# Miniprotein binders against q53ft3, part 49

Target 1, 195 residues: q53ft3
Amino acid sequence: MFGCLVAGRLVQTAAQQVAEDKFVFDLPDYESINHVVVFMLGTIPFPEGMGGSVYFSYPDSNGMPVWQLLGFVTNGKPSAIFKISGLKSGEGSQHPFGAMNIVRTPSVAQIGISVELLDSMAQQTPVGNAAVSSVDSFTQFTQKMLDNFYNFASSFAVSQAQMTPSPSEMFIPANVVLKWYENFQRRLAQNPLFW
Key: E = the ipSAE of ESMFold2; O = the ipSAE of OpenDDE; V2 = 0.75 times the mean of E and O plus 0.25 times the DockQ between their complexes.

## First folded at step 7 (miniprotein)

Design s41
Fold by ESMFold2-Fast, scan of step 7:
Structure s41 (fold): chain B 195 residues (1-195), chain A 83 residues (1-83)
Amino acid sequence: as target 1 above (195 residues)
Amino acid sequence: SVEELAEEIRRALEYVQRIYERAKKLLEQGDVEKALRALQLAYKWAKYALERAQELGLTELIEEAQELIQQIEELMEKIRESQ
């Protein structure tokens, strides 16, 4: 019913059910993650009066999970983007003496979704500045990612005049990348979830 | 499309079954309040699944949803009588 997306990773659509009303997505190598998108798949909506509270959990220095409320998804707002940088156990560089002989904490964080009554959700207070407020914000974020990817890929383009026979290398024409990018932008503008 | 919707309804009914089993365990442990909240959640999901199955004319799923609703209602009635 839910999906979870991290930039540069395969989208997850199969949450683990850990309780009657609780679902979890695993986030390996969470220290490299800045933003997480949580969304409803649109196939089955919540029953009236229900919604989902979205939590983020990371292992602290003792390996114990620390849960933070990020925000909510509802039928009226079925997707949300969250900034999780700054919510991780390391609020700055680890103290050198602390890092020397500490048993390695697991590098796997979790996104948790708790199905709750809207009345209960209204009494909750998400952590400050975690939410990035709309689908418009998500499309702007995705647009910036596409721009960065296109610029990065194009930086490796070689003009046809500079190409020499090289069986160990593959070359992709820059105009093919540009056409893909333009088509993707057009489709994204029509439906942000076409992908 | 119809097959995809049928699969989602099946998943919803599996979720209802898990909530129902947990509610029974909560009652065995004496946690009546949590059991009642779990049954109310299960009831809403089962009713939703029934509506979707009826719209698609999926007889087996309609019957499964109706059976689960009956089981939920019976357990809720037992709770009511005990209070």
Scores: ipSAE 0.000, ipTM 0.224, lowest interface PAE 14.8, mean pLDDT 68

Design s42
Fold by ESMFold2-Fast, scan of step 7:
Structure s42 (fold): chain B 195 residues (1-195), chain A 83 residues (1-83)
Amino acid sequence: as target 1 above (195 residues)
Amino acid sequence: SVEELAEEIRRALEYVQRIYERAKKLLEQGDVEKALRALQLAYKWAKIVLERAQELGLTELIEEAQELIQQIEELMEKIRESQ
């Protein structure tokens, strides 16, 4: 149903179900993460009148989870890009001693998806800093996403090439994917709004 | 590929199955209202899973989804009859 993508990492499509209406993705080494994409895979839509509230959780100084509402995904808007680098508090950035060079142990954060009624979601306010607002930030993120897509597709192509081809399946040569990626990257660098 | 679509549908069915099992446990614990809400959610998801499996002709998933829907309906009816 759901996917979660971090630039430079393999896409996650297997959320852990923690309640009837709640799903989580683990984000190891979360302090190195700037942006997260949450999206619907496309085959299974939300039930009518429902959507997903997207949360980000990290451990505070006592190891307790701190949940922040990032935004929403719905059938009408099935993907969302979030900037999380500015949302991590309690780990030093906003404390008087937070700017000190204190060695941090990487911990696992989570993306949470709560399946809720659209009316309930409309009453909630996302954290403002999660939005990707500038063209430069969007271009940088899109470039990283293209890298991730190409790496994922290339990995799959190699794995699939090891299997016997089926006449009912459509295959695209890896070289075509690479050429598409290079062309799209070049066009994006020239004009980030070209599509 | 059809196999990738089938995997997404299968995983969705597994999520629905877990909602159904959670509903049974809630009912055993006497939390009828939470159990019914879980079953209603499971029902809505299961119907979507069935529709997608039917569109793709995935016979095994169609059969599993139909069976799960029947189990959900039977438990919901049992709960309503008890109220």
Scores: ipSAE 0.703, ipTM 0.900, lowest interface PAE 0.9, mean pLDDT 76

Design s43
Fold by ESMFold2-Fast, scan of step 7:
Structure s43 (fold): chain B 195 residues (1-195), chain A 83 residues (1-83)
Amino acid sequence: as target 1 above (195 residues)
Amino acid sequence: SVEELAEEIRRALEYVQRIYERAKKLLEQGDVEKALRALQLAYKWAKISLERAQELGLTELIEEAQELIQQIEELMEKIRESQ
């Protein structure tokens, strides 16, 4: 259903399910991460009338998780890029992950996806500077991110047997990455605001 | 490829199964409303997974999806009767 990509790292397609409607990707060594791409894989869409609220979480100085709303992914806009390097500690809105007992390590952040009704999502406000969904901002990063995604994922698909896989991580085949890349590039050319 | 599409469907059905198990736990805790919402989500994704498996002719996943759908429907009916 969901994927998560960071430039220079293996794509993740096997989110950990932490509640009936909540899914998480781990981001080790998050201090080196500037941007994260969250996307739908394409075979299993959200149910009609539903979408995903995307959250970013990192441990504060006491090791407690701080969840921030970054934005949304939906069947109509199945991918989004977020800038996380500018986010500050301690700025957490009231969020659906707050009641969950999620164990945090000092250098590991998380991307959370909360599956919600579109009406509910429309009433929420993301943290101010996370989204790069404007035409000017996203266009500046789009080609570089697409090239990095395609080249990185494709190069590591051949060496899957050589990897030290995490039980919570699954690696997708290179042809699925290529199909996503081509579809994303085509959609972006037709409408730069489709995401 | 069909194998790769099958893997996403299989993963989705694993999520559905875990939602179903979560719903049972919610019922044990007395949270009927949240359990029903969880089962409705599981049902919708299981139906989508079934449709995709049928389109691809993946008999094992078709059977798995149908079994999960039946279990979800039975639990929802049991909840309805106990309200």
Scores: ipSAE 0.600, ipTM 0.871, lowest interface PAE 1.5, mean pLDDT 77

Design s44
Fold by ESMFold2-Fast, scan of step 7:
Structure s44 (fold): chain B 195 residues (1-195), chain A 83 residues (1-83)
Amino acid sequence: as target 1 above (195 residues)
Amino acid sequence: SVEELAEEIRRALEYVQRIYERAKKLLEQGDVEKALRALQLAYKWAKILLERAQELGLTELIEEAQELIQQIEELMEKIRESQ
């Protein structure tokens, strides 16, 4: 039903169901994450009159989750980009005990999706600086993500002479990655919401 | 591809099946109102999944969705009769 994407990481499409109307994605090493994309996969819509409230959770100093409302995804707006860097512990507040590890503290954040009535969602106020809602901001984020991916993939390019024979390894030609990148940029320029 | 769409529908049916099981648990705990809301959500999702499976001609998933809808309807009817 849902997907979750972080630049430079594998896309997640298998949310963990934690209640009848609540789904979560784990974000390990969340301190390195600036933006998260939450989206519907496109085949299965929300029931009429319903949508998804998107939450972000991080462990507090006691290891307990602190949930914050980021925004929403709906049939009419099935994808959203959220900036989470400003919502993490230590951001905007410098404490003398910045790195406290007395007891086992979870290092994994979560994105939560709560399936709710649209009328209920309309009465909620997201955290003010989380949503990246303009088309321009979305295309800029996507372009940066594409650039990062392409640069990362290209850094591993090797010639045939440099390859070790291994039937268990899969190799993708660099020109295939370039073709995908160029095609995606072209489609983005024509319609920023084509996917 | 059709196979990718089938996989998405299959995973979604698993989510709906879990909503149904959670509704049964809520009912056993005496939370009839939450159980009914969960069943209504499961019902609406299951109907959508049935329609998608029918559009794609996925016989096994059609049958799974139909069976799940029947189970949801039967439990909702049982709850109504007990009130």
Scores: ipSAE 0.591, ipTM 0.865, lowest interface PAE 1.5, mean pLDDT 76

Design s45
Fold by ESMFold2-Fast, scan of step 7:
Structure s45 (fold): chain B 195 residues (1-195), chain A 83 residues (1-83)
Amino acid sequence: as target 1 above (195 residues)
Amino acid sequence: SVEELAEEIRRALEYVQRIYERAKKLLEQGDVEKALRALQLAYKWAKIALEKAQELGLTELIEEAQELIQQIEELMEKIRESQ
């Protein structure tokens, strides 16, 4: 149903179900994360009249989890980009994960998705410094991520007589990286919502 | 691919199964209201999964979804009759 993407990491498509209406993705090493993309996978929509409230949790200075509302995903807007760098506690007192005994590590952040009635979601206010983007923005973000990865990998691919031998290092042919990149772009172009 | 679409449907049915098991535990604990709410959500997800499995002709997933829907309906009826 749901996916979660962080630039430079493997996409997550297997949310942990922690209640009948609540799902969680773990984000290890969260201090290095600036943006998170949350999206519907595209085959299973929300039930009519329902959507997902997207929450972010990180450990505060005392190691206690702080849940903040980032925004929403719905059938009409099935993907969103959230900026999580610089988030603060004390924005709102209500969070549906407060009484839950979820498995977690104090040094790991989490994305939570709470399946709620659209009418209930309309009454909630996301934190002021979270950014939400359309499907087109998600596609653009993903293309830039792919370009950054390809450019980074290619910077190490100048091979000729000047290549320094290092038996302890793994080498991947530049052609393999290019083929991966082309295949992923092709799939994105075919269906950005259903990959 | 059809395999990727089938995987999402299968995962949705796994979530439905877990909601169903949770609802049974809630009933054992006496939390009838929470159990009914959970079953109603499970029912909605299961119906969606059934429709998608039918659209794709995925016989095994159709059968699994139909069985879960029947179990959910039977439990909701049991709760109604006990009120």
Scores: ipSAE 0.708, ipTM 0.905, lowest interface PAE 0.9, mean pLDDT 76

Design s46
Fold by ESMFold2-Fast, scan of step 7:
Structure s46 (fold): chain B 195 residues (1-195), chain A 83 residues (1-83)
Amino acid sequence: as target 1 above (195 residues)
Amino acid sequence: SVEELAEEIRRALEYVQRIYERAKKLLEQGDVEKALRALQLAYKWAKIALEQAQELGLTELIEEAQELIQQIEELMEKIRESQ
């Protein structure tokens, strides 16, 4: 369902389920991480009317977890990039992970995904420090996201001999995905803000 | 590959199974409202997984999803009868 990408690290696609509506990715050595990408894998969408609130948690100086809302992923916007460097300790007991018994180690941060109603998500405000502040950083991680998407999509390629005709099924040739990828890279190089 | 698509569906069904088990425990503890919310979410995810497994013709995952949906429906019906 979900993936988590950090530049220079292996992509994670197996979130730990900690509640019926809550999923977590561990981020070891988080102090070396500037940005995190959270995305939907593409086969299992959110249920209608629902999306994912994305939270970041790190251990404070006393080892206590601090959860902060970074943003959202939805079927309409299935990937998001977050800047976690320089985030401050959050305050409040209204975040959905506040009631969870989540075990942590001092050097490990976490990305949390809370599956929520879109109406509830619309009323929430992400922390200001999570916004991407550098065009160069955003461009770099957008490129990583594109590479990850292309590699993921390409892994679904099958030969024509392996395809079974289905009237309700749509398929996209692998070369169309490649053309999209090349076109997007070209446009991104010309103007990083074209999307 | 179709196998990698199958892996995502398989993982989704694993999540659904865990939600179902949690709902049973919530019922045993008397938390009917939380159990129903969990089952409703499990049902939605299971139906999505079933639809995707059917689209890809993955017989084993279709059967697994149908079994989970039946178990969820039976538990929800049991709760309804008890209210």
Scores: ipSAE 0.665, ipTM 0.891, lowest interface PAE 1.2, mean pLDDT 77

Design s47
Fold by ESMFold2-Fast, scan of step 7:
Structure s47 (fold): chain B 195 residues (1-195), chain A 83 residues (1-83)
Amino acid sequence: as target 1 above (195 residues)
Amino acid sequence: SVEELAEELRRALEYVQRIYERAKKLLEQGDVEKALRALQLAYKWAKIALERAQELGLTELIEEAQELIQQIEELMEKIRESQ
């Protein structure tokens, strides 16, 4: 039904069912996570009139889970990108030694999906600016990241005539990097969730 | 691929089965209203899963979904008769 993706990690497609209408994905080492993508897998839609409210949970200083509403996924908008870096425990604090004085730093957070009536969801307010409103916005960001990587790598390109003897170093032809970039960009344009 | 679609369907039916088992336990505890709400949600998911299995021609999953729907319907009918 549901998937959860974090850049650089294996996609999760097996949510833990904790109630008839509630599903959870674990996010280990969540301090290293900036964005989470939550999406419908595509085969099983929500029942008519229903959708999913997406929550983020982290333990407070007493070890109690604190749930925050991030946004929604529905049959009409089956994927959403959320920025969680600003929502982590102690995040956004201006105190310079705040992190040093945290008694408990739980390493595992959770994404929760609550299956609810669309009418009920319309009356709820997500925490400010957690949602990156569309997959299209993420596609633009990803294109910029790809461009940045390609430009960075290409800045080190040298002609064969400029190569100094260096038997302990590996070299990759620049055209191989370009081929990868073009192929990835093409696939991303066809389906932004092709990973 | 069909295998990936089949895997999602199998997992969906596993979720429905767990809802059904939870509803039976709720009934044993006397919580009829919670049991009925759970069964109604399970029914909706199972019907969707059946439609998808039929569209994809996945015979094993069609049979599994049909059996689960029948079990849900029978339990809901027993609740209705008892109330």
Scores: ipSAE 0.701, ipTM 0.898, lowest interface PAE 1.0, mean pLDDT 77

Design s48 (at its last look DockQ between E and O 0.02; V2 from the best seeds 0.00; counts 0 for: pae O 12.9 > 1.5, placed apart)
Fold by ESMFold2-Fast, scan of step 7:
Structure s48 (fold): chain B 195 residues (1-195), chain A 83 residues (1-83)
Amino acid sequence: as target 1 above (195 residues)
Amino acid sequence: SVEELAEEVRRALEYVQRIYERAKKLLEQGDVEKALRALQLAYKWAKIALERAQELGLTELIEEAQELIQQIEELMEKIRESQ
């Protein structure tokens, strides 16, 4: 039913069921994670009138989970990308009033999916300090960023005739940048989660 | 692939089975309303899984889904009659 993806890691498709309507994915070493993608796998849709509220949890200084609403996934919008970097706790927070108050916090966070009625979900407000976007929005932004990068880099391009044969400064041919850009755009268009 | 689609259907039925077992436990504990809500959700997922298994021609999963649906319906009927 559900998937969870972090760039550079194996995709997770086996959520742990913790209640009839609640599912969890573990995120080990979450301090290194900036974005998480939550999505429907495509074969089993939500029951009509229902969707999923997506939560993020991390251990607080007392080792207790702190759950925050990130957003939603529905049959009409079956994938979403969430920025969790602003919601992460630091590694091992120490209480300022003494060693006996030091709590070891594990480096494992969780993504939770709560299956709820769409009407109920509409009344909830996601955490304001989390950047939330659809995969389509992320793809469009990424393409614009690639365009900006290519245009910026190309503005400093020089022909081979203008180059000096000196290794004190590196030069990258504009054609190499263009080829990388075209290849990246192609891959992104075919599968926005290829990375 | 068909195998990947079958895996998702099978996993959905595993979730349904666990909801059914949880509902039985809730009923034993006297939490009738919670049990009924759990069974209603299990029923909806099981029906979706059955429809998908039928579309994909997954005979074993069709049979499994039908058995789960029957068990859910029987327990829901038992709850209804006891109200």
Scores: ipSAE 0.741, ipTM 0.912, lowest interface PAE 0.8, mean pLDDT 76
Fold by OpenDDE base, look of step 8:
Parts: structure tokens; C-alpha cells; sequence
Structure s48 (fold): chain B 195 residues (1-195), chain A 83 residues (1-83)
């Protein structure tokens, strides 16, 4: 039902179902994580009138889990990006996972999704800095992602003279990547939510 | 319900077991510090699980929790002795 993506890591599509209405992803080495994408796989929609409240949990100074509401996913908004780097300190909020003894190893955080009524979700307030909700913040994040990709791809760029014959290897011209990058930036500038 | 609470205790103990196993793997890898931190966390949660099981009168889960606590303590002691 749900997927979880951390930049630089493999996508997680196998959430642990800890209750009928609760799902958990483990995030090892959470201290290095800035953003998390939570998304619906499209296989099973939420029941009518329901959505998912997305929570983040990290261990406090005592090693006890601190849960914070990041935001929501719904059938109408099946994916969301959350900034968790700034959440690694502070107080937890009321959460549906509080009654659960979810044990984790040090350095492992968790993303929890609680399936809840949409009406109830509307009454909840996510932590202020979690949702990449502002257009500016979203644009900045996207730009950083694009820059990272471009830098990565360009690091493999070779001149014609540097190419070694390899019939089994496919090559993509650097200008194709650049054109893609420019087109994406243009579209992003025109409408940050173009997708 | 008591059954639901019992299931929570069961899940907690399963997590404790997983953390314990991970700690052993960390030791095999030579990461003593992480292993100790893992065991400390496992210990805390095992104690919570034990207390909950006791409150609920869940004999089998009490025994399981006690066993896990003992295993964790023994491993922690072994690590301390090796340092």
C-alpha cells in the first residue's frame, strides 16, 4: 500500500504492518536523512473517507521513541515530501503509535502511517517545519535534487577521445542530460506542481 | 482489551529479540559501541514489556521477558569483561 523513499537509498515498498491501520518503515542511520518521501503504491487505495497520517519517530536522549506528525497522504494527494532533519530535537506530539511498544536499534528512525478518518486528520496539526509545503521550499528541494543528479551524471562524462570501445555499453550524450535539466527547470519555474 | 495489550507486549518482545540479534551481529563486526547502545535500548524495552506483562498477569510473556533480560544482561557483562 505504501512506499518510502530516502535520497540515496533503495525505495522501500514493504511496510511492516504493526496493526490493522498502522504501517511502519524503518530508517537506518536517520541522522543522515534530510527528507523522506512517502507515497501510495497505487495498489490499494484508502477506503472512502480515510487517509494516512504520517509520523516520524526517533529516539530521545533516553532511547525512548519520540513521535511527531509530519503530515498526510490521501487518495487525492498520494505522495508527500517531508523534511525530518530539523525534527531530530524537540518534543513529541500525541500520536496513534504511543500505545505501541515499537522497539528499534539506535540510529534507526521510523516512519509510521496511521490510516485515519479524513475528518480527524483535518483537526491535527503537523509539526511546522516538516512539510515541504511552501512553494519556495519545494522548489529549493527540487533544485537541490536536480543539482545532485546533474553533478552525479556529469561526473561520468567523458570526451570522445576518452571513450573506450564497448559494444555492450550504452552511452548518453551529456547534452541530453543538460537539455533535460534545463527543460525540467523551466517547467518547475512555470509551475512547481506541474506533475 | 487485555488481548490487545498482550499482543502489544508480544510485539515489544519480538522487537527486543531482533535488537538483541542485531547487537550480536554488531559485535561480530567489531562495532562494540553500537552493540552496547543496542543492548541498552533492548534492555529498557524489555523491562517495560516485563512490567506490562506483570500488570496483565501474562505468565508466559513474563517468562519470555525475563529470559530476554537475562540474555541481554549476560551479553552486556561479557562485553564489559572483554574491555
Amino acid sequence: as target 1 above (195 residues)
Amino acid sequence: SVEELAEEVRRALEYVQRIYERAKKLLEQGDVEKALRALQLAYKWAKIALERAQELGLTELIEEAQELIQQIEELMEKIRESQ
Scores: ipSAE 0.000, ipTM 0.180, lowest interface PAE 12.9, mean pLDDT 79
Fold by ESMFold2, look of step 8:
Structure s48 (fold): chain B 195 residues (1-195), chain A 83 residues (1-83)
Amino acid sequence: as target 1 above (195 residues)
Amino acid sequence: SVEELAEEVRRALEYVQRIYERAKKLLEQGDVEKALRALQLAYKWAKIALERAQELGLTELIEEAQELIQQIEELMEKIRESQ
């Protein structure tokens, strides 16, 4: 259903269900995070007429959760990138998570997704300018990540004449990486939201 | 991959099951309106999960989804009969 991604970390796809219509991802060491991506995995969409309000929560100086509305994900806009680096000292906003959040160890924040009727979501206003363009920004980040990976992997390419035997090492032919990169780029160009 | 798609369907049914159990607790507490709203949400997601399981040919998940849907329908009917 939901995914949550921070650059340099594994994608989280197992949201903790904290109520019938509320889901949470933990963000350890949240102070080092500048952006978070929230998205629908694709197979299980929201029911018709519903969508998700996305919140960010961090513990205040007393360890109490402070929730801020970041924006929305819907079947029509199934992904969004949120800037959170400027939110960690802000005042909380109205939120539907009530008293269900507990005092947490410092350095752990949460992303909350509240499944709501689209009509209810239309009257909510996110804090600051946390949301960024979900398509352009995600595509740009993904392209830069792919370019970086390809350049890094190709810097280790050697010809077969240059290889030394090493039975404890695994090798991947460089053209396999190139073919994967080219295929991914084609799919992204055909459908920037294919992910 | 097909395995990742199956895992998403399985997780959705896990969420639906938890909503169903929560709705039963809400009924024990007398909160009938909240229980019915929870069951309506569970029903909608269970139907979606069933459709996806059918499209992917996931026989065990199809059976699980069908059983959950039946349980949800029966409980919603009992609520309506008691009102």
Scores: ipSAE 0.592, ipTM 0.864, lowest interface PAE 1.5, mean pLDDT 77
ESMFold2 (binder alone), look of step 8: mean pLDDT 89; pTM 0.886

Design s49
Fold by ESMFold2-Fast, scan of step 7:
Structure s49 (fold): chain B 195 residues (1-195), chain A 83 residues (1-83)
Amino acid sequence: as target 1 above (195 residues)
Amino acid sequence: SVEELAEEFRRALEYVQRIYERAKKLLEQGDVEKALRALQLAYKWAKIALERAQELGLTELIEEAQELIQQIEELMEKIRESQ
């Protein structure tokens, strides 16, 4: 239903369902993350009149979760890019040399998606500076999606020597994926909104 | 692949199935209002899943979605009759 993408990492498509209307993705080593993309897979759309509120959660100094509203995804706007750098705080960290030569300990943040009525979502205010809405950001997102898809599809490529003929299996040559990728990039360059 | 598309659809149906299971537990706990809200959400998702499976010709998933819809409808009817 949902996907979550961080540049340089494998896409996540298997959200953990924590309530009837709530889904989460884990973000290990979140301090190294600047941007996160949340999107709908296109498999099944939201029910009419509903959408998803996107939240970011990190542990505070006491290990308690701190939730912040980043923005929204809907059928009409099924993907969103969020900048989470700067939302991370050392809140409660009063050690004088806490940031000096400390080996970074992996900590896990979460992206949460809450399925809500569109009317309810309209009344909420996201944290400032989290949403990225420029055309340049859309182009960057699109290029990252193309790169991700090509890399993902190519990971299933096999040489002719590794292929065992089987009528029950359907194979797509890697060159066809490459041709699709090149054609899409060409179309995007001619008109960024050709979708 | 076609198999991966089918797996993503099955995962979506599993999400809906778990909403249905949650609704049953809420009903057992006496929380009729929350159970109905969960069932309404499950019903909307299941109907959408059925329409999408039909559009894509995924026959096995059509059958799974139809059974889930039936289970949801039966539980909603039981709740209505008990009120």
Scores: ipSAE 0.615, ipTM 0.874, lowest interface PAE 1.5, mean pLDDT 75

Design s5
Fold by ESMFold2-Fast, scan of step 7:
Structure s5 (fold): chain B 195 residues (1-195), chain A 83 residues (1-83)
Amino acid sequence: as target 1 above (195 residues)
Amino acid sequence: SVEELAEEIRFALEYVQRIYERAKKLLEQGDVEKALRALQLAYKWAKIALERAQELGLTELIEEAQELIQQIEELMEKIRESQ
């Protein structure tokens, strides 16, 4: 039902169920993670009137989880990108003589999804700096970037009659650029996460 | 692929089964209201899974979803009769 993606790692699609309405993904070595994408897989939507509140948790010095609300995913907005780098604690040991004060807390954080009524979710406030953007927002930005790149590249297109031979220069036919752009745009529109 | 869609439906039904088992434990503990809320959530997920399995023609998953829905309905009815 849910997926969790971190750049450079295998996508996770099998959340662990910890309660009837709560699901968790483990994030090992979380100190190296800056962004996490949470999304619906697309086949099983949320029940009508419900959505998912997305939380981030890491173990404190006593091994107790510290949960923070990152944002939401819903049938209408089934994916979201979260920045978690500013939410971690434990950057640098605050222990004098760290070897004597070693806390054997796993370096494993968690993404939690709580299935809730949309009305209940509307009453909650995520931490202000966690929700970087939805995949939809990133898709719109990417489309604008692609348009600008294609227009820029095409502005340098010349016919063979205008070409000056140069052994150090490479040329790409304009129609190849157009075909790539059209294919990428189509795929992005159908599945924003194909990249 | 159809196999990937089928896999998601199967996992959803596994989640439903676990919710159902949790609801039974809640009833044993006397938490009737929590058990009913859990069963109602399980019912909604199971109905969605059934509809998707039917759309895809996945006979085995259709049968599994129908069985789970029946079990959920029977338990909810027993709770109603006990009130």
Scores: ipSAE 0.644, ipTM 0.885, lowest interface PAE 1.2, mean pLDDT 76

Design s50
Fold by ESMFold2-Fast, scan of step 7:
Structure s50 (fold): chain B 195 residues (1-195), chain A 83 residues (1-83)
Amino acid sequence: as target 1 above (195 residues)
Amino acid sequence: SVEEIAEEIRRALEYVQRIYERAKKLLEQGDVEKALRALQLAYKWAKIALERAQELGLTELIEEAQELIQQIEELMEKIRESQ
């Protein structure tokens, strides 16, 4: 149903269900994270009249979670990019995750998704200006990520003449990386929600 | 791909199953209203998963979704009759 993406990290598509209407993704080493993308995977939409309120939580100095409302994802707006780098010393308001017993380590933050009625969501005010983008911005972010990965990987390319036999090393031909990149861009251009 | 779509439907049904189990625990604790709201959410998600599985002819997931929907409906009816 839901995905969570951080630049330079593996995409998460398996949220931990912590209540009937609440799902979380763990963000280890969160102090190095500037932006988080939350999105619908594209096959299972929200029930009609419902959407997801997106929360960010980090441990305070006592190791207690501080939950903040970042924004929303809905069937009509199925992805959003949030800037979290400025929220680590946030405001700590009341929230639907406040009564939950969620244990985590001091260096691990969480993204929470609360499934709520759209009418209820309309009454809520996100903290600051954390929501910075739409599906179009998610596409641009994904394109940047793909470009950065391809450029990084290709920077290690060497000709066969420059290779020293290394039985413990695995090698991937540069053309395989290029084919994957081209295929992913084509799929993304056809449907930004193809996953 | 069909496999990626099937995986998302399978995971959704896993979430629905967990909602169903949580609803039973809420009912045992005497919180009938919360249990009913949980079952209603489970029902809606399960129906969506069923429709997607049917669109793609994913027989095993269709059967799993139908079984889960039946269990949810039976428990909801039981709660209604007890009120």
Scores: ipSAE 0.690, ipTM 0.895, lowest interface PAE 1.0, mean pLDDT 79

